# Designs tried in a protein design chat: miniprotein binders against b1l550. Part 12

Target 1, 279 residues: b1l550
Amino acid sequence: MRLPEELLERARDIHSEAPSHRIKLDRVGSFGLKVPVEFKGFLLLAEADVWVSLPEGRRGVDLSRQVEAIYELSNPPKDPFSLCREAAISLLEKLNYADSSGVSIRFDAPLQDGESLKYYGVEISSIASDEIINKIRVEILGMTACPCTAELIRAYKSSEIAATHTQRSLGILEVSTKAEHPDPDKLASIIERAMSSPLRTYTKRPDEGGLVIRSLSNARLAEDVVREMIHLFLEEFGHLPEDTHILAAVRSMESVHMHDIYAERSFSLDEIRKEISSH
Short names: E, the ipSAE of ESMFold2; O, the ipSAE of OpenDDE; V2, 0.75 times the mean of E and O plus 0.25 times the DockQ between their complexes.

## First folded at step 31 (miniprotein)

Design p9 (at its last look DockQ between E and O 0.89; V2 from the best seeds 0.74)
Fold by ESMFold2, look of step 31:
Structure p9 (fold): chain B 279 residues (1-279), chain A 119 residues (1-119)
Amino acid sequence: as target 1 above (279 residues)
Amino acid sequence: SLTIRVRVIVYGKEVWIFIYFYGVPEEVKEKVLEKLLEEIRKIAEELGVTIEYTIYVENGEIRVRIYVKGDDPEKLLEAIARIIELAAELAKKLGDPERAKQLKERAKQYIERLEKREE
């Protein structure tokens, strides 16, 4: 059923009224939108959230304008970084009562894996006000091999093949910066290189042997992985603005335990450099 | 009621300036836009920055989207300040001297940032 158009003449504009309780809101928006994006030649279906701030004097947000802002920019599909930033600017332009806007876009990024593909998780955001803050979170699985168990087994058997428990570990890098979003493939590579070994979609027996040897020869604690992520990140992205904020973390699904191990460190580039230079 | 609002978003070497005109009398809208566009073209030429604009009209109200790009951060700050000052001049001519005063103060803040950068 469609209501008569003439009702618009008689109805109050509820959204533009003052609310009963004059309290500002930080994020009011539409969450879980599906948008097409183009990422490195792939056409992907991404999930997006859009929002604006709402001042204490305005009762509601123009939700249709929010959805319009991102969908107008998503046809034809384009790279998610441009879409994210441009939509955040458009939201703030179109909803001029807001003092900030934000857009988040989430997708699984394909990554070449020999003759096949694997994937990693990506979430990017752009938050606009008088300036733009770009955020990116990358999550990728790798393999860790426990050095503590490896050492105990080595000490127990003097002439046998090294052994230890291995497990899948989820590596996380999250970056917030006033510069452009870091390349997600480079962030994923940093995480994988910090692990004992990457995971593959599949391997043939000779390649599988090499993968196993690498993991056993490169045993690392979850804490070691986090520290290595930070080291590698600073080597590649140390040029970013000093107020750039990073979170590096690992959740290791320990194969010999009923529970996970978690390690993390957050820092700004200014903070970590002062910490390192004090040693 | 007549008012002019200005929003500025800075991202690296790019700046977006949005000017919103509310309650401008219909008979002067064309002249206001002509004045604005002529002056921003002069600013682009004088400062050596790229300026692009789009005009939107919705429900009789005017929004001007101004995109500024340049390699010299000092020229970008000057462009922002001069565009805000232009909006202030328009506000005064349209009978909103209090808004003009507020806009001039905002423009001054960008000039102060320019002076600190030179130091």
Scores: ipSAE 0.674, ipTM 0.876, lowest interface PAE 1.3, mean pLDDT 89
Fold by OpenDDE base, look of step 31:
Structure p9 (fold): chain B 279 residues (1-279), chain A 119 residues (1-119)
Amino acid sequence: as target 1 above (279 residues)
Amino acid sequence: SLTIRVRVIVYGKEVWIFIYFYGVPEEVKEKVLEKLLEEIRKIAEELGVTIEYTIYVENGEIRVRIYVKGDDPEKLLEAIARIIELAAELAKKLGDPERAKQLKERAKQYIERLEKREE
């Protein structure tokens, strides 16, 4: 039953009223929306968050308009990078009381692995104000081999390739920049290359053996992985603006412990360059 | 009362400028908008930037969406400043001298940024 339009004219616009407390809010929006996106030839159903800032003098946000904004741009499906950016801009355009807007889109990105697929987690975001900041977070699993245990075994048994415990490790790269979103596939590649070895969806026996041997020959601490990620990132993305902010992290699901090992570094490109040059 | 609001979003070689008109009679707006658009075209030609614009009404407010694209960041800054100045002039004509002053000051900020880049 649709309420008569006449009743709507008599109703107060609650959202436009002054709040009881004049306090600005940073983010008000709808979280957990589902939107279609096109990513590298795949049509994916992604999770999306949309929000805007709310000034101190306004009680509420027109949430319906926010939802409308993103869905208008989602049909036909487009790449998530453009969708984030365009939606953020559209939000600011539509909701003229907002000083800032933001859109975040999350999905599992397909990654070709031979004749099969593996995946990495990705969150693509854009925040708009007087400028646009693009953010991307990539998470992908790899394998690490422990160099400490390897060294102990080497000391005990004179072998060139020492046995050691291996485990899955989650690598994380988060980048915030005023430039275009970094290529998530490249970020995923950096993470994989920073690990002892990548994971494979399926392996034939010779390939499995080779993968493990590779890991053993490239044993790395969680700390090593993070440092390598940073190093590789600088090589690939050193051209980004100096104020670009990066989080590099790894969570190693250690096979010999009940807990995980975690390492991270947060930095700006400017900061890390200065640090490396001082060495 | 606020007659004009201007939002500027800068992203690389692209700029979005949104101009909102509040409390202005439609009859007055048409003439003002025509002049605005003509001046914007001149800016585009003089600075060698691409400017696209759309005028629409939403929630009883006249809105102008301006999209500026150019390869020269300095030209973009100049375009922004000039467009904001146009908005300031419009604000003045619409009887909002306070907003005009604010917009002029904002335009000046973009000019100052331009000057700092040239040094």
Scores: ipSAE 0.705, ipTM 0.871, lowest interface PAE 0.7, mean pLDDT 91
ESMFold2 (binder alone), look of step 31: mean pLDDT 80; pTM 0.813

## First folded at step 32 (miniprotein)

Design p10 (at its last look DockQ between E and O 0.89; V2 from the best seeds 0.72)
Fold by OpenDDE base, look of step 32:
Structure p10 (fold): chain B 279 residues (1-279), chain A 119 residues (1-119)
Amino acid sequence: as target 1 above (279 residues)
Amino acid sequence: SLTIRVRVIVYGKEVWIFIYFYGVPEEVKEKVLEKLLEEIRKIAEELGVTIEYTIYVENGEIRVRIYVKGDDPEKLLEAIARIIELAAELAKKLGDPERAKQLLERAKQYIERLEKREE
């Protein structure tokens, strides 16, 4: 039942009144919206979060306007990069009391694997204020082989390729930049190349054998994976602004333990360049 | 209260400027907007930047969306400064000298950024 519009005119604007406590909020919005996006020829249903800051003198945010802002821009479906940016701008335009806005879009990105598909997780975001900061987070699974166990086995039994335990590992790259969003496929590729081997959706026996052999011949610690990710990232994306911030991380789901191994490095391009140049 | 607010968003070679007019008497709204648009056109021509604008009303407030695009970052900064200065002038004419002062200070910040890039 729709309330008569006339009643709305008599009602207090609760959102615009002074709050009981004058405290600024950083993010107020709608989380877990579903929006269609077009990504590399695929039409996908993505999850979206939209938010704005709330000044200390305002009780609440016009949430309906936030939802309208993103859906107006989502029809027809467009790429998630533009959607995030445009929606963030629109939020600030519509909600003029806000100092900042943000949009985050999450989905599984398809990745071709021979005749099959694999995927990686992606979160694309834009935060607007006086400027726009674009953020992208990519997560993809790979395989790691333990070099420590390999060395022990090699010492015990002389072999060309030492056996070792393998496990799935989740690689993570998060990039925040004032430039355009980096290509998520390239980020995913960096992560895969930094691991002992990629995962495959399906393998024939010869291919499976080859994959395992490759992994064994390229055994890496979680620490090695992160360092390799950083190295490869610098080679591919070293042209980004110096104030670009990167998080490189790996979570190794160890096959011999009940717990995971985690390693990460957070850095700006400026910081890491200085570090590398110092030795 | 009668006032003008300005929001500026810079992204690469693109700039969005939102101008909000509050409490402007109906009798002078048209004149104020005409002057604003005329001056914006002059800025575009002088600096060689592309300026697009949209005017609309929301909640009884007049809103102007300005989109500025240009290949030269310095020209963009100058465009921003000039548009803010224009808003300051309008604020003063509308009887809000305090807001005018605030806007002028903001414009100075963009000018200073411009000067630092030239050095």
Scores: ipSAE 0.661, ipTM 0.844, lowest interface PAE 0.8, mean pLDDT 91
Fold by ESMFold2, look of step 32:
Structure p10 (fold): chain B 279 residues (1-279), chain A 119 residues (1-119)
Amino acid sequence: as target 1 above (279 residues)
Amino acid sequence: SLTIRVRVIVYGKEVWIFIYFYGVPEEVKEKVLEKLLEEIRKIAEELGVTIEYTIYVENGEIRVRIYVKGDDPEKLLEAIARIIELAAELAKKLGDPERAKQLLERAKQYIERLEKREE
């Protein structure tokens, strides 16, 4: 059933009214939309959030225009970075009462792992106003091996026993910049290289043994992993604008504990360079 | 009822400028658009930037989407300033001198950015 169009002339336009409390809102939007994207040759079903700011004098947002903005651009499917940026621009174009707009797109990114695949988490955002701020968060699991226990066992049995507890650790890199989004595969690679060893979807016993031996030879504290992630990030992405903001973190699911260990550092490129140059 | 609004979004070497025309009398719409597009073409040629545009008409109201791209950041800032100044000229001719004044203030901000870069 479709109601007669002429009713629009008689009905109040509730959204354009002034609200009873004149308070601006930072984010008003539609969250959890399903959109298709194409990422490095893979067709994925991603989840998206879209929003705009709402000025103090406007009661509501035209939500159908918000949803329209991203869905018009998602057919045919395109890369999520272009979709994210273009939709954010389209939101500001279509909803001219807003001072800013934003789009977030989340998906599990496939990554080649020998003859099989593994996956890591990606969330990208574009926030538009008079300029665009791009944000990307990458999460990938790796393996860490505890150096404290390894040293204790070495002291006890001297080089005859190479043992320590190993566990899965979740590495996180989050980047906010005025430049293009960093390549998520490169961010995932930085995280994996900072760990004691990567995780595999599947290994046969000889390969599994080698993986464990590698992790023992690269024993690292969660703190060490975070520092290495920062070092590798600066080596590869130090060219980004100086006000680029980064969060590097590790959540380690310590195999001998009932709880996780967490380490993080956030910084701008300007801040970290000054810190390093002071030593 | 009659007004001209401008929105500018800058991303690297790309700029989006949206010009919204509300309440423009039907008899002058064609002249306004012809003047706008003529001057935009001159700006592109003089500054050596690429300019593409699309005109949308929704419920009788006009929106012009202008895309500017160039390798020289100073020419991009100058293009933005000149397009805003053009919108201000149109606002004044259409009888909205207060809007024209606001637009000129915005254009001046881009000119100030140019002067700082040259230093």
Scores: ipSAE 0.653, ipTM 0.869, lowest interface PAE 1.4, mean pLDDT 89
ESMFold2 (binder alone), look of step 32: mean pLDDT 80; pTM 0.813

Design pS (at its last look DockQ between E and O 0.79; V2 from the best seeds 0.00; counts 0 for: pae E 13.3 > 1.5, pTM O .758 < .8)
Fold by ESMFold2, look of step 32:
Structure pS (fold): chain B 279 residues (1-279), chain A 119 residues (1-119)
Amino acid sequence: as target 1 above (279 residues)
Amino acid sequence: SLTIRVRVSVSGKEVSISISFYGVPEEVKEKVLEKLLEEIRKIAEELGVTIEYTIYVENGEIRVRIYVKGDDPEKLLEAIARIIELAAELAKKLGDPERAKQLKERAKQYIERLEKREE
């Protein structure tokens, strides 16, 4: 049922009134929207959040305008990075009382795995004001093999026997920059290359043996994985603006423990370069 | 009261620049738009970049979203700097010299990026 349009002329515009308490709000928006995106030839259903700032003198935000902004741009479906940035800009244009806007888009990214597919988690954001800040977080599982246990077993048995515990480890790279979003596949590749071995969707017995042998040949502490992620990140993305902020982390689901091991480092590019060059 | 916003987004070989003027007096709106469009055409011709734009004009608002395409990243950076400088000049003429100073400083940052790339 649709109400008569002329009622709008008679009703108060509640949103444009001043509130009884003049307090600004940092984020007012619609969260958990489902939007279509096109990523590397795949049509995906992503989850999106949209918001704007609300000044102290305005009672409410035009929430329907927010939802319209992102859905108008999502049809036909396009790459999630363009959608994210364009929607953030459109929100500020449509809601001119706001000082800032934000859009986040989350999806599982498909990744080629031999003749099959696997996936990794992606969340991108664009925060717009006088400038635009782009953020991306990538999470992917890999395999780690403990070098400490490997060394103990080597010392206890002949040098011909290699063994240690292996486990899934979740690698995380998060980048916040004024430049365009880094390619999520490159971030996922950095994380996988820092691990002892990548995970496979399925394996045949000889391939499974190969994964284990690779992991034993590249045994790494969680701390070493984080350091390697940073090294590889700097090699690939060291050209980003100096105030780019990065978080690199690993959560290792240690197969011999009831609990997880966690390691992380956050830094800006200028800070980490100074740290490395001083050694 | 007058307010001016400039937003820049870079995506590969494309740049999106949004210039929003709020509170522009009705008698001056057409003049501001004509000046903006004239200078944008000049920038496109001088730099050899493709510029497309959409314009929205309503009740003291002028919104111009400018799309710049080109294969040469140095010319894209120069186009960004010149469009921001144009917004700064308009801000000064419309009575907001403090915003004009801020926009000029932002434009200089893009020029500095050009100079670093040539090194």
Scores: ipSAE 0.000, ipTM 0.313, lowest interface PAE 13.3, mean pLDDT 85
Fold by OpenDDE base, look of step 32:
Structure pS (fold): chain B 279 residues (1-279), chain A 119 residues (1-119)
Amino acid sequence: as target 1 above (279 residues)
Amino acid sequence: SLTIRVRVSVSGKEVSISISFYGVPEEVKEKVLEKLLEEIRKIAEELGVTIEYTIYVENGEIRVRIYVKGDDPEKLLEAIARIIELAAELAKKLGDPERAKQLKERAKQYIERLEKREE
């Protein structure tokens, strides 16, 4: 049922009223929208969040305009990087009372694994104010082998290749920069290379054996994985602006415990360079 | 109060710059816009880049979206810097020296990026 337009003349504009408490809000928006995106030749349905800041003197945000802004830009489907940036700017243009805006787009990115596909999780974001900050978060599963157990077994059995427990581990890289979004495939690759071994969608018997042996030969603590991720990141993306912020993290789903092991480091490129140079 | 906002988005070989003017007196809006467009054309000619623009006038605000296209990344960076500097000059003329200073600093950041690529 569509209400008569005449009712609009009688109704108060609730959103434009002064609030009962004059408090600024950082983010007000619509979360969990579905938008089509084109990513590396794939047409994907992604989840999107859109928001703006709300000044202290305004009761509410025009949410319909936010939704309109992102869908106008989503047809035809485009790359999620451009969509985030353009939508963030559009939000500020459409909602002129806002000092800042943000767009976040989440989906599973396809990654070729032989004749099959694996995937990693990606969240692409842009935050617009006087400047635009681009953010990307990549999550991908790998395999880790425990070096501590390996050492215990080696000592006990005197074997050259010691058995150890293995588990799935989630690697996370989050990058916030004033530059363009880093390539998520490269970030995923860094995470996989930092693990004891990558995961495969399927393995043939010879390949499976090789994968496990490789993992055992590259036994790593969760702490080792994070440090390796940072090292590899600096090699690949050291050219980014110094104020670029990075979060490197690993969640190891331990196979011998009921709980997970977690390790992380948050840093700016400037900070980490100073730290490394001091050694 | 007079406010000039500049937003820059870079996508590959395309740069989008949005300049928004708020609180500009009605009597000078046209003049400001004409001057902006004239200077942008000069930048395009000097750098050999293609500049397209769209103008939106809503609720007494003027918004200009500028698209800079070119094959040379260095020229694109230079174009961005020059356009931001232009906005700074406009801010100064319109009586917002604080904003002019901020924009000048922002332009400097793009120039520095350009210099680092040449090394």
Scores: ipSAE 0.078, ipTM 0.498, lowest interface PAE 2.8, mean pLDDT 86
ESMFold2 (binder alone), look of step 32: mean pLDDT 77; pTM 0.785

## First folded at step 33 (miniprotein)

Design p11 (at its last read DockQ between E and O 0.94; V2 from the best seeds 0.71)
Fold by OpenDDE base, look of step 33:
Structure p11 (fold): chain B 279 residues (1-279), chain A 119 residues (1-119)
Amino acid sequence: as target 1 above (279 residues)
Amino acid sequence: SLTIRVRVIVYGKEVWIFIYFYGVPEEVKEKVLEKLLEEIRKIAEELGVTIEYTIYVENGEIYVRIYVKGDDPEKLLEAIARIIELAAELAKKLGDPERAKQLKERAKQYIERLEKREE
């Protein structure tokens, strides 16, 4: 049932009214939209959040315009980086009362693993105001082997390769920058290289054995993983602006405990450079 | 009520400027736009920046999307300042002196940023 368009002329614009309490809101929008994106030759259905700020003098946001903005730009499908940026700009363009806008797009990114596919989680975001800040969050699973247990077993049984417990660990890199979004594949690679070993979707027995042996020979604490992530990040992305902010984290799903081990470091490029140089 | 709003978004070597015209009498809209576009072209030529524009009409109101691209950040800042000043002058002519003053002050802020970089 479609209401007569004439009713729009008679109805008060509730959104444009003054609110009962004159308070600015930071984010008002639609969350959990589905939008198609093209990513490295794949057409993917991504989840999207779109929002704008709301000034104190306006009761509500024109949500329909927000939705329209993202979908207009999503057809035909484009890369999620451009989509985020362009949509953020479009939101400010269409909703001229807003001081800021934001777009976040989430999907599982395909990653080739031999003849199979593995994946990592990615969230691509852009926040627009007088400037644009681009954000990217990458999450990928790897394997860690515990060096502490390995040392205990080595002390107990003289072995060249000490047995130890292994577990899946989730590595996280989040980057916020005024530059273009960093390459998520590179970020994923950094995380994998920081782990004891990568995970494989499909392994033959010899490959599986090799993977485990590699993990055992490269045992790392969660703390080690985070530090290695940071080190590798600096090598690859040290050219980013100094005010670029990074979160490096790992969540180890410990196999011998019911709980997870978590480690993180938040830093800007200028801060971490100063820290390293002081040593 | 008659008002002009200006939004500026800077991203790297790219700048988006949106100029919104509200309550402009129909009889002067064309003249205002022509003047705006003419001056923008002059700015582009003088500063050596690329300026593209699109005019939109929404609910009977007009806004202009201006896209500025240039390799020299200083020239970009100057372009922004000059475009905002242009909007201020238009606001004044259209009978909104308060907005004109606000826009002039905003333009000055970009000029100040320019001066700090030359330092």
Scores: ipSAE 0.700, ipTM 0.871, lowest interface PAE 0.7, mean pLDDT 92
Fold by ESMFold2, look of step 34:
Structure p11 (fold): chain B 279 residues (1-279), chain A 119 residues (1-119)
Amino acid sequence: as target 1 above (279 residues)
Amino acid sequence: SLTIRVRVIVYGKEVWIFIYFYGVPEEVKEKVLEKLLEEIRKIAEELGVTIEYTIYVENGEIYVRIYVKGDDPEKLLEAIARIIELAAELAKKLGDPERAKQLKERAKQYIERLEKREE
């Protein structure tokens, strides 16, 4: 049932009133929106969150305008990075009482894996105020091989046996910058190269043998996976603004344990360069 | 009541400026817009920046969406400052000298950034 539109003239505009408790809010928004995006030739269904700040003197946010802002820009589908940034700007344009706006977009990104595809997790954000801060988080699974067990087994037979336990590990890179979002495929590649071996959608026996040999040759502690992620990130993205913030982490599902191993480091580019140059 | 609000968003070599006009008398709206747009065209020509704009009307009130793009950071900062100063001049002419002072102070912040870059 549709109510008569004439009621709008008689009803209070609740959202534009002052609240009883004048407390500003940092994020008021609509979360879990489904939005189509185009990513590297693929049409994907993404999840989006949109929000704005709310000043102490305004009771509510016009939530329909928030949803309208991103949906108008999502038809026809476009790349998620432009959508994210443009929607954040549109939110501040349309909801001019806000000091800031934000948009997050999450999707599973396809990545070429031989003649097939595999997928990794991507979440991007754009936060707008008098400037824009872009954030990207990439999560991808890889394989790690334990160097401690590998060395013990080598010593047991004086190199007659090459073996160790291997497991899936989740690698994480998160970047916050005033520049454009880094290419998520490059972030995923950094994570995979830091691992003992990438994971494949499938392998045939000769390729599987090579994967095993590679993992044993690149056995790494979780701590050293994180260090290698940082090293590789600096080689490829050291040109980003000095105040760019990074988190590098790995969560390893250790196959011989009932629990995970976790390692992480967060830093700014300025901070890590000083640390490295000091020895 | 008369209110002029200005929002500036900077991203790399691109700038968005939104100017919101509330309570401007109907008889002067067209003249205010004509002056704003004429001066914006002069700024674009003099500074060699690209400026695009769109005028919107919502509930009888107007706002102007201004997009500025240029390769020279100094000229971008100058364009921002001059557009904000233009909004300040309009606020004063329309009888809101307090808002004009606030806008002039904001424009000074961009001029201060320009002076620091020259050093």
Scores: ipSAE 0.651, ipTM 0.868, lowest interface PAE 1.4, mean pLDDT 89
ESMFold2, look of step 33: ipSAE 0.641; ipTM 0.864
ESMFold2 (binder alone), look of step 33: mean pLDDT 79; pTM 0.803
ESMFold2 (binder alone), look of step 34: mean pLDDT 79; pTM 0.808
OpenDDE base, look of step 34: ipSAE 0.688; ipTM 0.866
ESMFold2, fold request of step 35: ipSAE 0.549, 0.525, 0.612; ipTM 0.830, 0.826, 0.859
ESMFold2 (binder alone), fold request of step 35: mean pLDDT 80, 80, 79; pTM 0.815, 0.812, 0.812
OpenDDE base, fold request of step 35: ipSAE 0.633, 0.632, 0.611; ipTM 0.850, 0.851, 0.843
ESMFold2, last read: ipSAE 0.642, 0.606, 0.572; ipTM 0.869, 0.857, 0.840
ESMFold2 (binder alone), last read: mean pLDDT 79, 79, 78; pTM 0.812, 0.808, 0.801
OpenDDE base, last read: ipSAE 0.615, 0.632, 0.634; ipTM 0.843, 0.850, 0.852

